# VH-VL binders against Cytochrome c oxidase assembly factor 8 (COA8): the designs that were tried, part 118

Target 1, 167 residues: Cytochrome c oxidase assembly factor 8 (COA8), of Homo sapiens (Human) (q96il0)
Amino acid sequence: APERGAERRDTAPSGVSRFCPPRKSCHDWIGPPDKYSNLRPVHFYIPENESPLEQKLRKLRQETQEWNQQFWANQNLTFSKEKEEFIHSRLKTKGLGLRTESGQKATLNAEEMADFYKEFLSKNFQKHMYYNRDWYKRNFAITFFMGKVALERIWNKLKQKQKKRSN
Key: E = the ipSAE of ESMFold2; O = the ipSAE of OpenDDE; V2 = 0.75 times the mean of E and O plus 0.25 times the DockQ between their complexes.

## First folded at step 6 (VH-VL)

Design t10 (from t1 with heavy chain G100S S101H R105K Y107F E109D F110L; framework fv_ebrasodebart)
Fold by ESMFold2-Fast, scan of step 6:
Structure t10 (fold): chain C 167 residues (1-167), chain A 123 residues (1-123), chain B 108 residues (1-108)
Amino acid sequence: as target 1 above (167 residues)
Amino acid sequence: QIQLVQSGAEVKKPGASVKVSCKASGYTFTSYGISWVRQAPGQGLEWMGWISAYSGDTNYAQKLQGRVTMTTDTSTSTAYMELRSLRSDDTAVYYCARESHDFWKGFSDLDYWGQGTLVTVSS
Amino acid sequence: QAVLTQPPSVSVSPGQTASITCSGDKLGDKYAYWYQQKPGQSPVLVMYQDSKRPSGIPERFSASNSGNTATLTISGTQAMDEADYYCQAWDDSTDYVVFGGGTKLTVL
């Protein structure tokens, strides 16, 4: 809408680094890994003659990327926070400081950390199951629309061949 | 209706720090970013940096890195810009502006501006 | 970092067309913006995303952006249009907002 600025404006998803390719690019652009999710965001190229079906597919892929970025940014933040809390709690219980004599962060051995990983995975089991379910549902939808777009392109080529034969 | 209201004028000595506030109203604060722009007397506009009210992510102009910090308080819909180690050439009117940004469409426009805060650095 | 260059001043007679340019390397590959600033006032966005006009900005304001040059055009210039005009672009490589040096429009 030619309003003050843009009427519908979006803010970058939580935990996603800001970036943008040149506005007249003819290629998809892949950004740097997001510092929270560790996933590379993709900016999809929009062709001039994009069909409504192609637009729907593109928007579905963009929405899925945003959802995926938010999930992993939140998961990684939660993991890091709980890991630090666990380490600090265990070091306090042992009467140890948070840093070694060399000034590095004090760490727990693999055996002690195994308790944390087991607890974190079991606590987040349902969350990860729902994520995997939704991830498969989204990819099924994307594959389905990719199939529709492919069929549309095949049909358009067949129609074009008939048109060329008539003229 | 959409309005950005900044804190009042400040007079500081070289080496001091200043913290300017920018209170937003009339829109969903966390849906937009805030850019900070300054203007020295008789000079042009100089971009200082921006902050996302959604994520808290910041990006600062190279010239000011290490001296500037931008923050937000979502409970009061207020953005802050703190500039440290002030020099006489930091004397300027400091503006906050709402940044409408669409990362995927590649635009960033500064559609509403605060009234400005004069910061004078004098010995 | 991108650099945007504007002429320091432009003069026009009332009713004439004013043209203010902003040049930068491959500026046409970026969105260009224009701001109007009157003495003692905050900047006001007058053109966004190359050629779009915000609500409340008169139709006599128009703009284009192609190649290395963005242009703000004011048709039928009025005394009230006398102000400093700044162009702006967003540099995707640095995530920096970049302003031109500004152009003082005088309506004589």
Scores: ipSAE 0.000, ipTM 0.493, lowest interface PAE 12.6, mean pLDDT 80

Design t11 (framework fv_ebrasodebart)
Fold by ESMFold2-Fast, scan of step 6:
Structure t11 (fold): chain C 167 residues (1-167), chain A 123 residues (1-123), chain B 108 residues (1-108)
Amino acid sequence: as target 1 above (167 residues)
Amino acid sequence: QIQLVQSGAEVKKPGASVKVSCKASGYTFTSYGISWVRQAPGQGLEWMGWISAYSGNTNYAQKLQGRVTMTTDTSTSTAYMELRSLRSDDTAVYYCAREGSDFWSGYSEFDYWGQGTLVTVSS
Amino acid sequence: QAVLTQPPSVSVSPGQTASITCSGDKLGDKYAYWYQQKPGQSPVLVMYQDSKRPSGIPERFSASNSGNTATLTISGTQAMDEADYYCQAWDSSYDYVVFGGGTKLTVL
């Protein structure tokens, strides 16, 4: 059925949209790229016999995805806002309007825009450095818990084997 | 022991706003989302929206879009739901309910509920 | 928006099997959930993800979900089971959570 909903946004402009798979599945689902973050969200399948450790790993992965989605949604919004402010300020300095005579948004040439990109990168360097640090910390934690889950599964198989050897 | 404790009953005039609180205990607050569900006298359950206690991301029912705001305070493990421009048909018991941190899984369930907050809107 | 339809009321005698239905387009492609609500009390989760039973819910509660209909079944129904029952599912619209209209179960 046709989906109309530009005015029916379920999240703030800087937030990420919730998505639900069109039908239930025994596998992870990959959604379309989020409008704000440009990242594809993943629906994580929950197995029926999920252990507490497996649940902890899944929740850690979900939290990391939410953190990552929110970071990039906010970063992209900040970039767009500051880009428009920069263009506006430069055009005002030149005594020009925000729109061309044809009604299109007035733009700056590549040389002028290079100033904005350099400024944006410099201003956000520390923020991106901390993002990368946290990204690595989160992925290290996920890898560590993946290892624990793997060991738990090996241990459970060994316990099952011992029980079977006892008749 | 997992528990959600809501603020007390309120009486409001049409056009006013109400803000209901929901204090969580017995679990890691940021690992679970909170949904808000209301029930008019003698009527069924109506979902109002969801908030992630981790990120603050929200998803509101389209009927309430523009009138409802959901927030959390991680330092007090408390969720809030504010409803503005109240009408007489907003008279209902308002519940908060815990939802797994499964915002991305799309398989919502409400495993623990607050006791409910009666909001009466009358002239 | 998905719409979930439940019968307004169901009556059973003590010890009889009660069946409460919840109908929606392609509901079997979605997970169904069931909540019990007694007068003056908050809802209580009784079944989740079609047929799973939470800890503390009696074994006499079971459920299924296929095609367009989800069913909550209470075998050996007791007086304490008298309550309103609501089904719930998620959908892909902007209202991600939808509830059925509720069924009043009366145990004579």
Scores: ipSAE 0.302, ipTM 0.719, lowest interface PAE 3.7, mean pLDDT 84

Design t12 (framework fv_ebrasodebart; at its last look DockQ between E and O 0.27; V2 from the best seeds 0.00; counts 0 for: pae E 5.5 > 2, grease 18.91 > 18.9)
Fold by ESMFold2-Fast, scan of step 6:
Structure t12 (fold): chain C 167 residues (1-167), chain A 123 residues (1-123), chain B 108 residues (1-108)
Amino acid sequence: as target 1 above (167 residues)
Amino acid sequence: QIQLVQSGAEVKKPGASVKVSCKASGYTFTSYGISWVRQAPGQGLEWMGWISAYSGNTNYAQKLQGRVTMTTDTSTSTAYMELRSLRSDDTAVYYCAREGTDFWRGYSEFDYWGQGTLVTVSS
Amino acid sequence: QAVLTQPPSVSVSPGQTASITCSGDKLGDKYAYWYQQKPGQSPVLVMYQDSKRPSGIPERFSASNSGNTATLTISGTQAMDEADYYCQAWDSSYDYVVFGGGTKLTVL
């Protein structure tokens, strides 16, 4: 049966709806928080002389950012939906309405919500563990490629010194 | 105060597509979802799907998955429903209706309805 | 697949109490909603969340929902109440809407 998560296009926004970096930027730019993931996106500066290795690093960082945005957008959506379903289920079983006479949304107190948070954390423990594992693996890869780029830049400076000496 | 105004009647040939609009006014558009419900002549109400004006999330009836697309334009407070590969049994009055926010649907009522758009599919 | 069953028609005399039922598996565990539709018009919400009445709907409209059956009750039925009535619920996952087949209320 089709589930909400099967609508991948709706559950994994890749773009930031309000983020727009300055037109004339010569460095990375950090935008406002995304509506769905609540994460601040980074727009990466592309130098005119970008090497293939630098391009690979940039693309890896961009892919990691998109993966991170997708994970948290989906997690926040799931959390909000399940939290609301829990609240409404509890209110209905208690014979209470979903809204007060003033039209405001009815809520549960902190002690009652503690049950939901405990259940949500327990249910999502494995998912968060896998996320942390993958996050560390991605950051390791990024750090490794940053080292490669740094080494490439050192070698390029050495080549420039030798070339200037020979000319 | 609160009003949903739909586009005018359409006559389409089998195989064509139709796109119905629903312009909202009198409330904060992004705080509510929009459901689409159709009614064939002399028949009952059939739910087609809903869209959140806040998140853009959609959920479609199983029968219509692959043929229907729902979108919103927050700058004009307008919801759209596009139905593709039309058949004669798609002839119906199509309604848009306001419901609670997308995160609190499932228990939300359809409190305001558009006037309906008659879509006739005939050769 | 969830289905809501309504009688196709109900007839009452003016001033009598009309009862329109809506049956579904464990419907009382879900919220039920009721809509009135007159010929050529859009549906109008008359009851929501089992037993709540929107502003502008007369007090003679009431409803209940327990077990497998939700009931819309119209006391002192008037000629103006003649219409089609639809019940509605959400599925157990709260992901899709289910409408009943509708009941034509005739006031004779």
Scores: ipSAE 0.000, ipTM 0.457, lowest interface PAE 20.1, mean pLDDT 79
Fold by ESMFold2, look of step 7:
Structure t12 (fold): chain C 167 residues (1-167), chain A 123 residues (1-123), chain B 108 residues (1-108)
Amino acid sequence: as target 1 above (167 residues)
Amino acid sequence: QIQLVQSGAEVKKPGASVKVSCKASGYTFTSYGISWVRQAPGQGLEWMGWISAYSGNTNYAQKLQGRVTMTTDTSTSTAYMELRSLRSDDTAVYYCAREGTDFWRGYSEFDYWGQGTLVTVSS
Amino acid sequence: QAVLTQPPSVSVSPGQTASITCSGDKLGDKYAYWYQQKPGQSPVLVMYQDSKRPSGIPERFSASNSGNTATLTISGTQAMDEADYYCQAWDSSYDYVVFGGGTKLTVL
């Protein structure tokens, strides 16, 4: 399940942070949270003896990460912009300014903000349903290929034992 | 279809007032706000203020505070903008535009505009 | 005065891609809107909420907004696209609405 945030953010393409793994890394690396999606990217290691099946699994995991990062970066930005527009529209309708006497941003009470959360959820319901469907579909595929890789490695070990016995 | 029809051109002396009308049709007038935007000859667009046709609440551009009054008449679906103490630099085309206070549309876009009313201020 | 800065003019040949920029402090934290105004006519909304296109606006119009800059892009520019273009956003400290200074697009 993805993490959700309400922090201010920049609009940026691709949605992932710049991350630099250590030199000659032989393991996957988990980077810091991406500024836009608030998800931690994984930098995948590519071994010298990567089988075609292992390569397919790695690319599927990379593609799924990119898809997930992009979805939440877009949702976080949309949520922030819609929230601010809702607050400003309601303040404008009331004849109030955008700032209090102290210079702080004016806001709405919790009951008024509940209207925003309800309407935002309603407007985005189908998008989140399709995200959930695709998330489960992708995770099922990844799990299936992880199983296939595990079986491939077991069979390769058994073939290595067979060669040792025959020698 | 949705239409905003404004009153005709006016010529005024400095110090006078002008009141421009904007008659709306083709939608529920009280469900939307009306903004007023002006454009001096050869210049860009300048937002003057807005009024809610639902509540009658207004917000005016800081530059125009004290000189502008916006009202509505819901029985005729008409918005009014009155600009007082006219100066030569108030010469402009004055537009009314519909903008949303609708949850679904978010912050204001000006989706329908009146044809504009030229107000000329000269001595 | 204008919080949003636009170039005064942009010229393109027919079929080229035109890009009109709109710069403002933290503009990417707000929705940006774009209007087209042909001579003697009222403005017409051409893009809203950064990148959405109203019905009736050709697909060659697109827009984006990130960081301090919103950009209106017209691909395959036609002679009929020659007009003034204004960006719009909210919250210039004390006013709910601010327009850019406008950009005259010339198609040669």
Scores: ipSAE 0.116, ipTM 0.651, lowest interface PAE 5.5, mean pLDDT 82
Fold by OpenDDE, look of step 7:
Structure t12 (fold): chain C 167 residues (1-167), chain A 123 residues (1-123), chain B 108 residues (1-108)
Amino acid sequence: as target 1 above (167 residues)
Amino acid sequence: QIQLVQSGAEVKKPGASVKVSCKASGYTFTSYGISWVRQAPGQGLEWMGWISAYSGNTNYAQKLQGRVTMTTDTSTSTAYMELRSLRSDDTAVYYCAREGTDFWRGYSEFDYWGQGTLVTVSS
Amino acid sequence: QAVLTQPPSVSVSPGQTASITCSGDKLGDKYAYWYQQKPGQSPVLVMYQDSKRPSGIPERFSASNSGNTATLTISGTQAMDEADYYCQAWDSSYDYVVFGGGTKLTVL
């Protein structure tokens, strides 16, 4: 009797992507899609001489990523639940079972599913509006700090060039 | 007002059959299903099965397969549950419940219940 | 068959918050429903789709789902809230409904 492999209880992913980039990497790494959010996590590189401004940028990017991961993980779960309940309720309304006579999973047609998507989006419209607003706010902040970091790096390079010319 | 009114208490002998009725009112009967749930004395709720008032399609709990039959009469808006080959462990209060089919309107699985029918199986 | 596990009893003082848990392997991707049953009465739906309240259910009733555990919370518990509470879910694998074992809430 083949040992039915213990389906690993998908413990709620502690947000720590199991993906570890190589220690010698000087670049950000993109991990595989998260199983709940379907978003690819980014592992941010930490420079040895990270400036306070660079650190602030990195933290802001990390926090934004975590926020996105949590939002989409929850949204995807809600969507999946509601979709299944919708299908079930619709099939029941029709007096249809979850399986056809041939044993196949009963499905709704594309038109009926279109109604679901429309209603789901309508129901979640406010939530998506708030998400989009917050997404823009966060990304504008990130972009602003990226600009500051870029200017800081330019300034530091110019100072180093001046010191080399004076010696 | 939505109401489910069940038939009165029954006393049966082992091996007999019982048929409980559930008359629905206050809504479009064919737009919803009816589920049957039983509760043995001092025990929890046990789902028995479901019937569509629209199609007459049924789904029964595996434990009761072959012994239970659910039917509906759309002309009278009445659901029926027949349980055969009664045993002492079938002694319970039997409930009919409306099973909601409109997810977006906020209907759930069992939003309205009958008052219950006591079925006693004794030698 | 999927099993929903509830504590057999919960006791709270008036005005305190009561929490009733329901655990099951299918609750991670399914909605939970909650029913209140008082002695000699039919069950009454108190929460549906994890966290929604039917009309007429007091706001002190709330519910949430986290992973494979659904929780019914009653804030400011009153004597009238003493009852048996059942969680319920639908199993898509067999198209059947499962009830928890029930929890007796006692208000002391």
Scores: ipSAE 0.024, ipTM 0.611, lowest interface PAE 4.5, mean pLDDT 86
ESMFold2 (binder alone), look of step 7: mean pLDDT 90; pTM 0.934

Design t13 (framework fv_ebrasodebart; at its last look DockQ between E and O 0.41; V2 from the best seeds 0.00; counts 0 for: pae E 7.9 > 2)
Fold by OpenDDE, look of step 7:
Order: C-alpha cells, then sequence, then structure tokens
Structure t13 (fold): chain C 167 residues (1-167), chain A 123 residues (1-123), chain B 108 residues (1-108)
C-alpha cells in the first residue's frame, strides 16, 4: 500500500519569506512572489563595514518592503473575498447555482463584473490614494538616501586614493 | 420596519410532517433570500437551507436532503419550510432569516431573524 | 464539511476585554459573521464581513480575521453582553453556511 505522503499542511507562512540567499552573496537577492501579496521580496545584502548612512538606507528599504507586502496581501485578500461574495450574491439573486449543468464554475458576464470592479475601485479609492501618497513619500526618501550613500562612497574612494599617493 | 413573523409552535408525532411559515415585511421580498436555521434545546445553530425569493431555487443542507422542502409565495411575501419524517432529534426552535442577496449589499449575513418556531416531536 | 471551532465558554470581569475566537479551514479566505443570542431570543447580527458593524451595535464590539481564525472582541464588557456568540461563514465548496459551535460569554 503506497504510503500516502503526509500532505504538508501549509502552515500559514509567518510573513518571513523562507528564501535564504547564499551566505557568500555580496548582492541583494530577489525571492519568489509571495503567495498573498504576489510581490517578490528582496533580501538586502549587509556589508561587513556598513556605514550608519548605508544602514539607515537598508532599514528604510526593508520597512518600505514590509509595508508594501502587508498592504497588498490585505488588498488581494479583500479583493478575492469581495469578488467571490459578489459573484455568489449575483448568482443567488438570479437563482442560479454555483456550477453549471456541465459542472463548471458559474461565472458572471464581463458587463456584470465591470460593475463589481467599478464599485470595488470606488469603495477603495481613498485607500489607494493614501497608499499612492505614502508610496511616493517612501520612495522619495529612499532615493534621497541612495544619493547620500553614493556621495559618501565617492568621498571615501577619493580619500583612499590620496592616502595611497602620499605613501 | 423590516420584520419576519413566523407561525406558532407545533407538536408532532414521529413520522409526521411540519410546515412552518415566515411572513416578511418592510422590504422587497424578491430581492433577498430566506435561510432557515434550527436550534435544538441547549445546542448551537444549524443551517438547514436557503431559498431564493426571486427564482424559487433552493439549496438544502446535506443532512436534510430529501426531508426538507422550502417554498415561497411572492404574492404574500411568505416563505415556507416543510420538514418530513420527523424524528425526536428534530425537536428544535426553527428560525427564518433574511439572507442578503442584494447586488450591492448583504452577501451571507443574516441581518433579520424571525422570532422562531418551536417544533416538538414527541411520541 | 467545513467546521468552525469556538471555545465553549469565555469568562470576563465587567470592564475587561473579551475575546472569542473562531477557527476553521480556509476561514482566512472567507468572510466571517458574528451573532449574539440571549436566552429565549433570536440571534442578532453583531459583526459582518469580518470587521463591519451593523447599525445599532455598540462600538465596543469589533472583529478581525487573521489566517484561519476570526476573532470577536468586546472591549469594556458589560453585564448586558452576557450571551451566546456564534461565528458563521459560507463554504464555497458546497454552497452552504456553517456556524461555529457557539461560545457562552459570562460576565462575572
Amino acid sequence: as target 1 above (167 residues)
Amino acid sequence: QIQLVQSGAEVKKPGASVKVSCKASGYTFTSYGISWVRQAPGQGLEWMGWISAYSGNTNYAQKLQGRVTMTTDTSTSTAYMELRSLRSDDTAVYYCAREGSDFWSGYHEFDYWGQGTLVTVSS
Amino acid sequence: QAVLTQPPSVSVSPGQTASITCSGDKLGDKYAYWYQQKPGQSPVLVMYQDSKRPSGIPERFSASNSGNTATLTISGTQAMDEADYYCQAWDDSYDYVVFGGGTKLTVL
């Protein structure tokens, strides 16, 4: 009797991407898409001699990533729930079953679904506006710190070159 | 005001049938479904089934399949639930509830309930 | 059949926060609903679609859904909140409604 492999109960993944980059990597790694947010997580490289400015940039990027992951995970879940409830409600109102006579999942037509999308967007308009605002604020801050880090690196390289010329 | 008013208490013998009515008022009857929920003494809520007031289509709990029939009369805005081949374990308070099926609101919530109908099955 | 699991009882002191959990397979993908039932009365909807509150329900009632667990929270619990609480969800596999076993909330 073949041992029915224990279906690994997909434990609700704690939001920590199980993606572990190779220990010897000197680069940022991109993981597979998260199952809830559908966003690909980035594992940020930590230099051995990370400057305070580099650390601040890394933390800001990480916090922004987490913020994005949480937002989209929640948004996707809400969307999926509302979509399913909408379809079901509409089918019920029509007195239609969830399955066709052929056993296929009953669906609404494109026009009916357009109404759902319009309403969903309308209901979530303010939420999306705030998200977009905050997204720009965060990304501008990240870009600003990226510039500072770049300048710091240039300055450090110039100082090293001057020391080598003096010896 | 939205109201669901159910018929009075019933006493039945094993093997008999009972038909409970639920008269709806205060809303467009055909815009919503009616679900029936029962509660045995000291027990939890048990969903029995649903009927569309628009189409008359029904979905029954598997446990009650073949024994339960739900109907509606749109002219009187009344829903009916008939349970056949009654057993002692069918002794319960039976509730009708409005189930939201509106296009924009009310998905699966039971937002209004009848007062309940006690059905006692005794020898 | 999908099963929703609730604790059979929860006890709280007046003014304390009560939490009632409802756990079920794939509940995180579905909306949860909550009903209050007092002795000899019909159930009353207290929360719908995970976290929405019907008109007339006090603000001390809140709900959330995380993972496969829905939670009803009653802050500043009052004696009048003593009742049975039922969670409910819809199962798309069979197009049926499922209730939890109910939780008796006692205010001590």
Scores: ipSAE 0.018, ipTM 0.586, lowest interface PAE 6.7, mean pLDDT 86
Fold by ESMFold2-Fast, scan of step 6:
Structure t13 (fold): chain C 167 residues (1-167), chain A 123 residues (1-123), chain B 108 residues (1-108)
Amino acid sequence: as target 1 above (167 residues)
Amino acid sequence: QIQLVQSGAEVKKPGASVKVSCKASGYTFTSYGISWVRQAPGQGLEWMGWISAYSGNTNYAQKLQGRVTMTTDTSTSTAYMELRSLRSDDTAVYYCAREGSDFWSGYHEFDYWGQGTLVTVSS
Amino acid sequence: QAVLTQPPSVSVSPGQTASITCSGDKLGDKYAYWYQQKPGQSPVLVMYQDSKRPSGIPERFSASNSGNTATLTISGTQAMDEADYYCQAWDDSYDYVVFGGGTKLTVL
């Protein structure tokens, strides 16, 4: 394998597959896609005067992100591993080598891969159903708390404007 | 409980190589990076490099580039640091430390450290 | 090339406030971390992301980071705080780690 990270370091930071420590920022920072999950991590800005409600929302969003990253990293690795095992098994059954005569990685046609996709989807159907259920529950909770935070901020701004006009 | 357990002390002759192991337990090994830090007797901490158990990517301190190799074995949750062409000034306690990647914090602090491995280079 | 400079030693009397500085070019634009090391022991994380305290670290430990200087502050210093303290930052251009030279805190 080529030296890990060398080519990625030669490209823009968006090419790296590792979450880098973000700089201090007054805004949320969005990182490059994670190598295994293919999801972009988000670093949420923490204001000095973060309210308990704002902290709860941020923690919920960060916990949901971590859960989502772990799920898809694991799922993608499982898919890749099982796909490789399936291809190797089928090539062995057909009496073919793992590489073509030209040295390229041997592949199966679309018809042959259809059995793998069908079995992988069937095997993981319940897992994906539970993922979707939990994903919707988490997003409902996030939306609910976003609404609460928005109302708190509106009320605080109105209170601040009243105080300024009184002074 | 999160723990990093390192291999035992080593005595090597100049020009030899040493390979120190760091066995992780109590967490998902592939989700965190490992840094290696050494400390010569009576001296400060010197960073040697880090490896992501997640991606396998490495970055080494320039002073050690070409002499050090960091690897991981995910089947045993173990990180390794090999240092070649040993000199007397490589005598130090070698530490492995976990990069605490938590989406809560978004940063890589060294939250757990191994107990250290003394490597003595003398003839 | 990033370099973090710490005073080699700081001395305080028990109950007094100890202040340990860490200086580096534009260090305030980066996050600073602090480690405590007692003789014969591994380093222990005492502060992360400039001013955050890990679980188990006494509240008398605090820190700040602004401009070119990060500061670790220990209020009501106790004999048990006697140790070497190291600051650390990341090189954001290449993800290198830089440690300060260390400060020996003596509680007389």
Scores: ipSAE 0.000, ipTM 0.516, lowest interface PAE 11.1, mean pLDDT 81
Fold by ESMFold2, look of step 7:
Structure t13 (fold): chain C 167 residues (1-167), chain A 123 residues (1-123), chain B 108 residues (1-108)
Amino acid sequence: as target 1 above (167 residues)
Amino acid sequence: QIQLVQSGAEVKKPGASVKVSCKASGYTFTSYGISWVRQAPGQGLEWMGWISAYSGNTNYAQKLQGRVTMTTDTSTSTAYMELRSLRSDDTAVYYCAREGSDFWSGYHEFDYWGQGTLVTVSS
Amino acid sequence: QAVLTQPPSVSVSPGQTASITCSGDKLGDKYAYWYQQKPGQSPVLVMYQDSKRPSGIPERFSASNSGNTATLTISGTQAMDEADYYCQAWDDSYDYVVFGGGTKLTVL
């Protein structure tokens, strides 16, 4: 399974960073991409009559989203910092200026940058493997509780049907 | 064992120049940059500029632009910093520091420092 | 024009945790570095790239950097930790290294 986090759906206007779902919404909402993680957050609906099992499922989904957002926000920031340090180090080693004559940051070509990308992935391999393992664990847990909620709803429907027939 | 050994203390008059040396040993001199950092008595650290021992390229702090020259002699693994038109507020300890150079090191990580050279500018 | 602001002094009792801050605009977008300097000595690198510790630096030294603030933390402080501490970062706009003003850590 892929390393992606929460599912993205276009139920709200894109590009709005301060978007808030309507307070009376009966549905989860997918917001714009978070500036740091690049993941679109889900804004979870909390029904008035949420069962304890439904609450546990919702909190597990919220916690998983927060964990996923935090992981990618940290990785994106680390990637940005290490990329800049690598570029500066290589320009320095080659004796090249860090700025062009126009004042813009000098860059490395794609072949030079390939070493950075390969090494960044290698250096962070274990961290991404633990992330992937934990993502699967969380996804299994969410799916399990979704099944339990479905069973709870079926059971309550059948119990109500039995009472109706006995009336 | 990586070591940076600087020239001895100097006393100068205003308007003179000073040239401080920094001899490197224990590593490949041309693979690293050298930064110069000064510290006035009782004051904090002030970055002056850097030089690449590979290319000879330099970058100087804007405050010192036009008054400072940094050079290297790769045959002796020695960096030099010359400060011209000295003023009394140039009285400081002058440090050379090696900038880090591993795969992830930036050009501003100062992992090894010289012992410092006191330059006193007095009327 | 980048400026890194540190408190002039921090006092701590032996065995307690010392916390030294370094504030700068968007400092968390850059790597921060920390140096220890004892009187009459050259600076010594104690933390690099926000939170990494060089070989030979005790584990009681740690650091973090987020938002506008980097923080050097010394747990279980000892009398030998009494020194001046400087943060450092780069100013990407001018290819310029900046130091904080320094913090004198006093262990009482």
Scores: ipSAE 0.013, ipTM 0.628, lowest interface PAE 7.9, mean pLDDT 81
ESMFold2 (binder alone), look of step 7: mean pLDDT 92; pTM 0.947

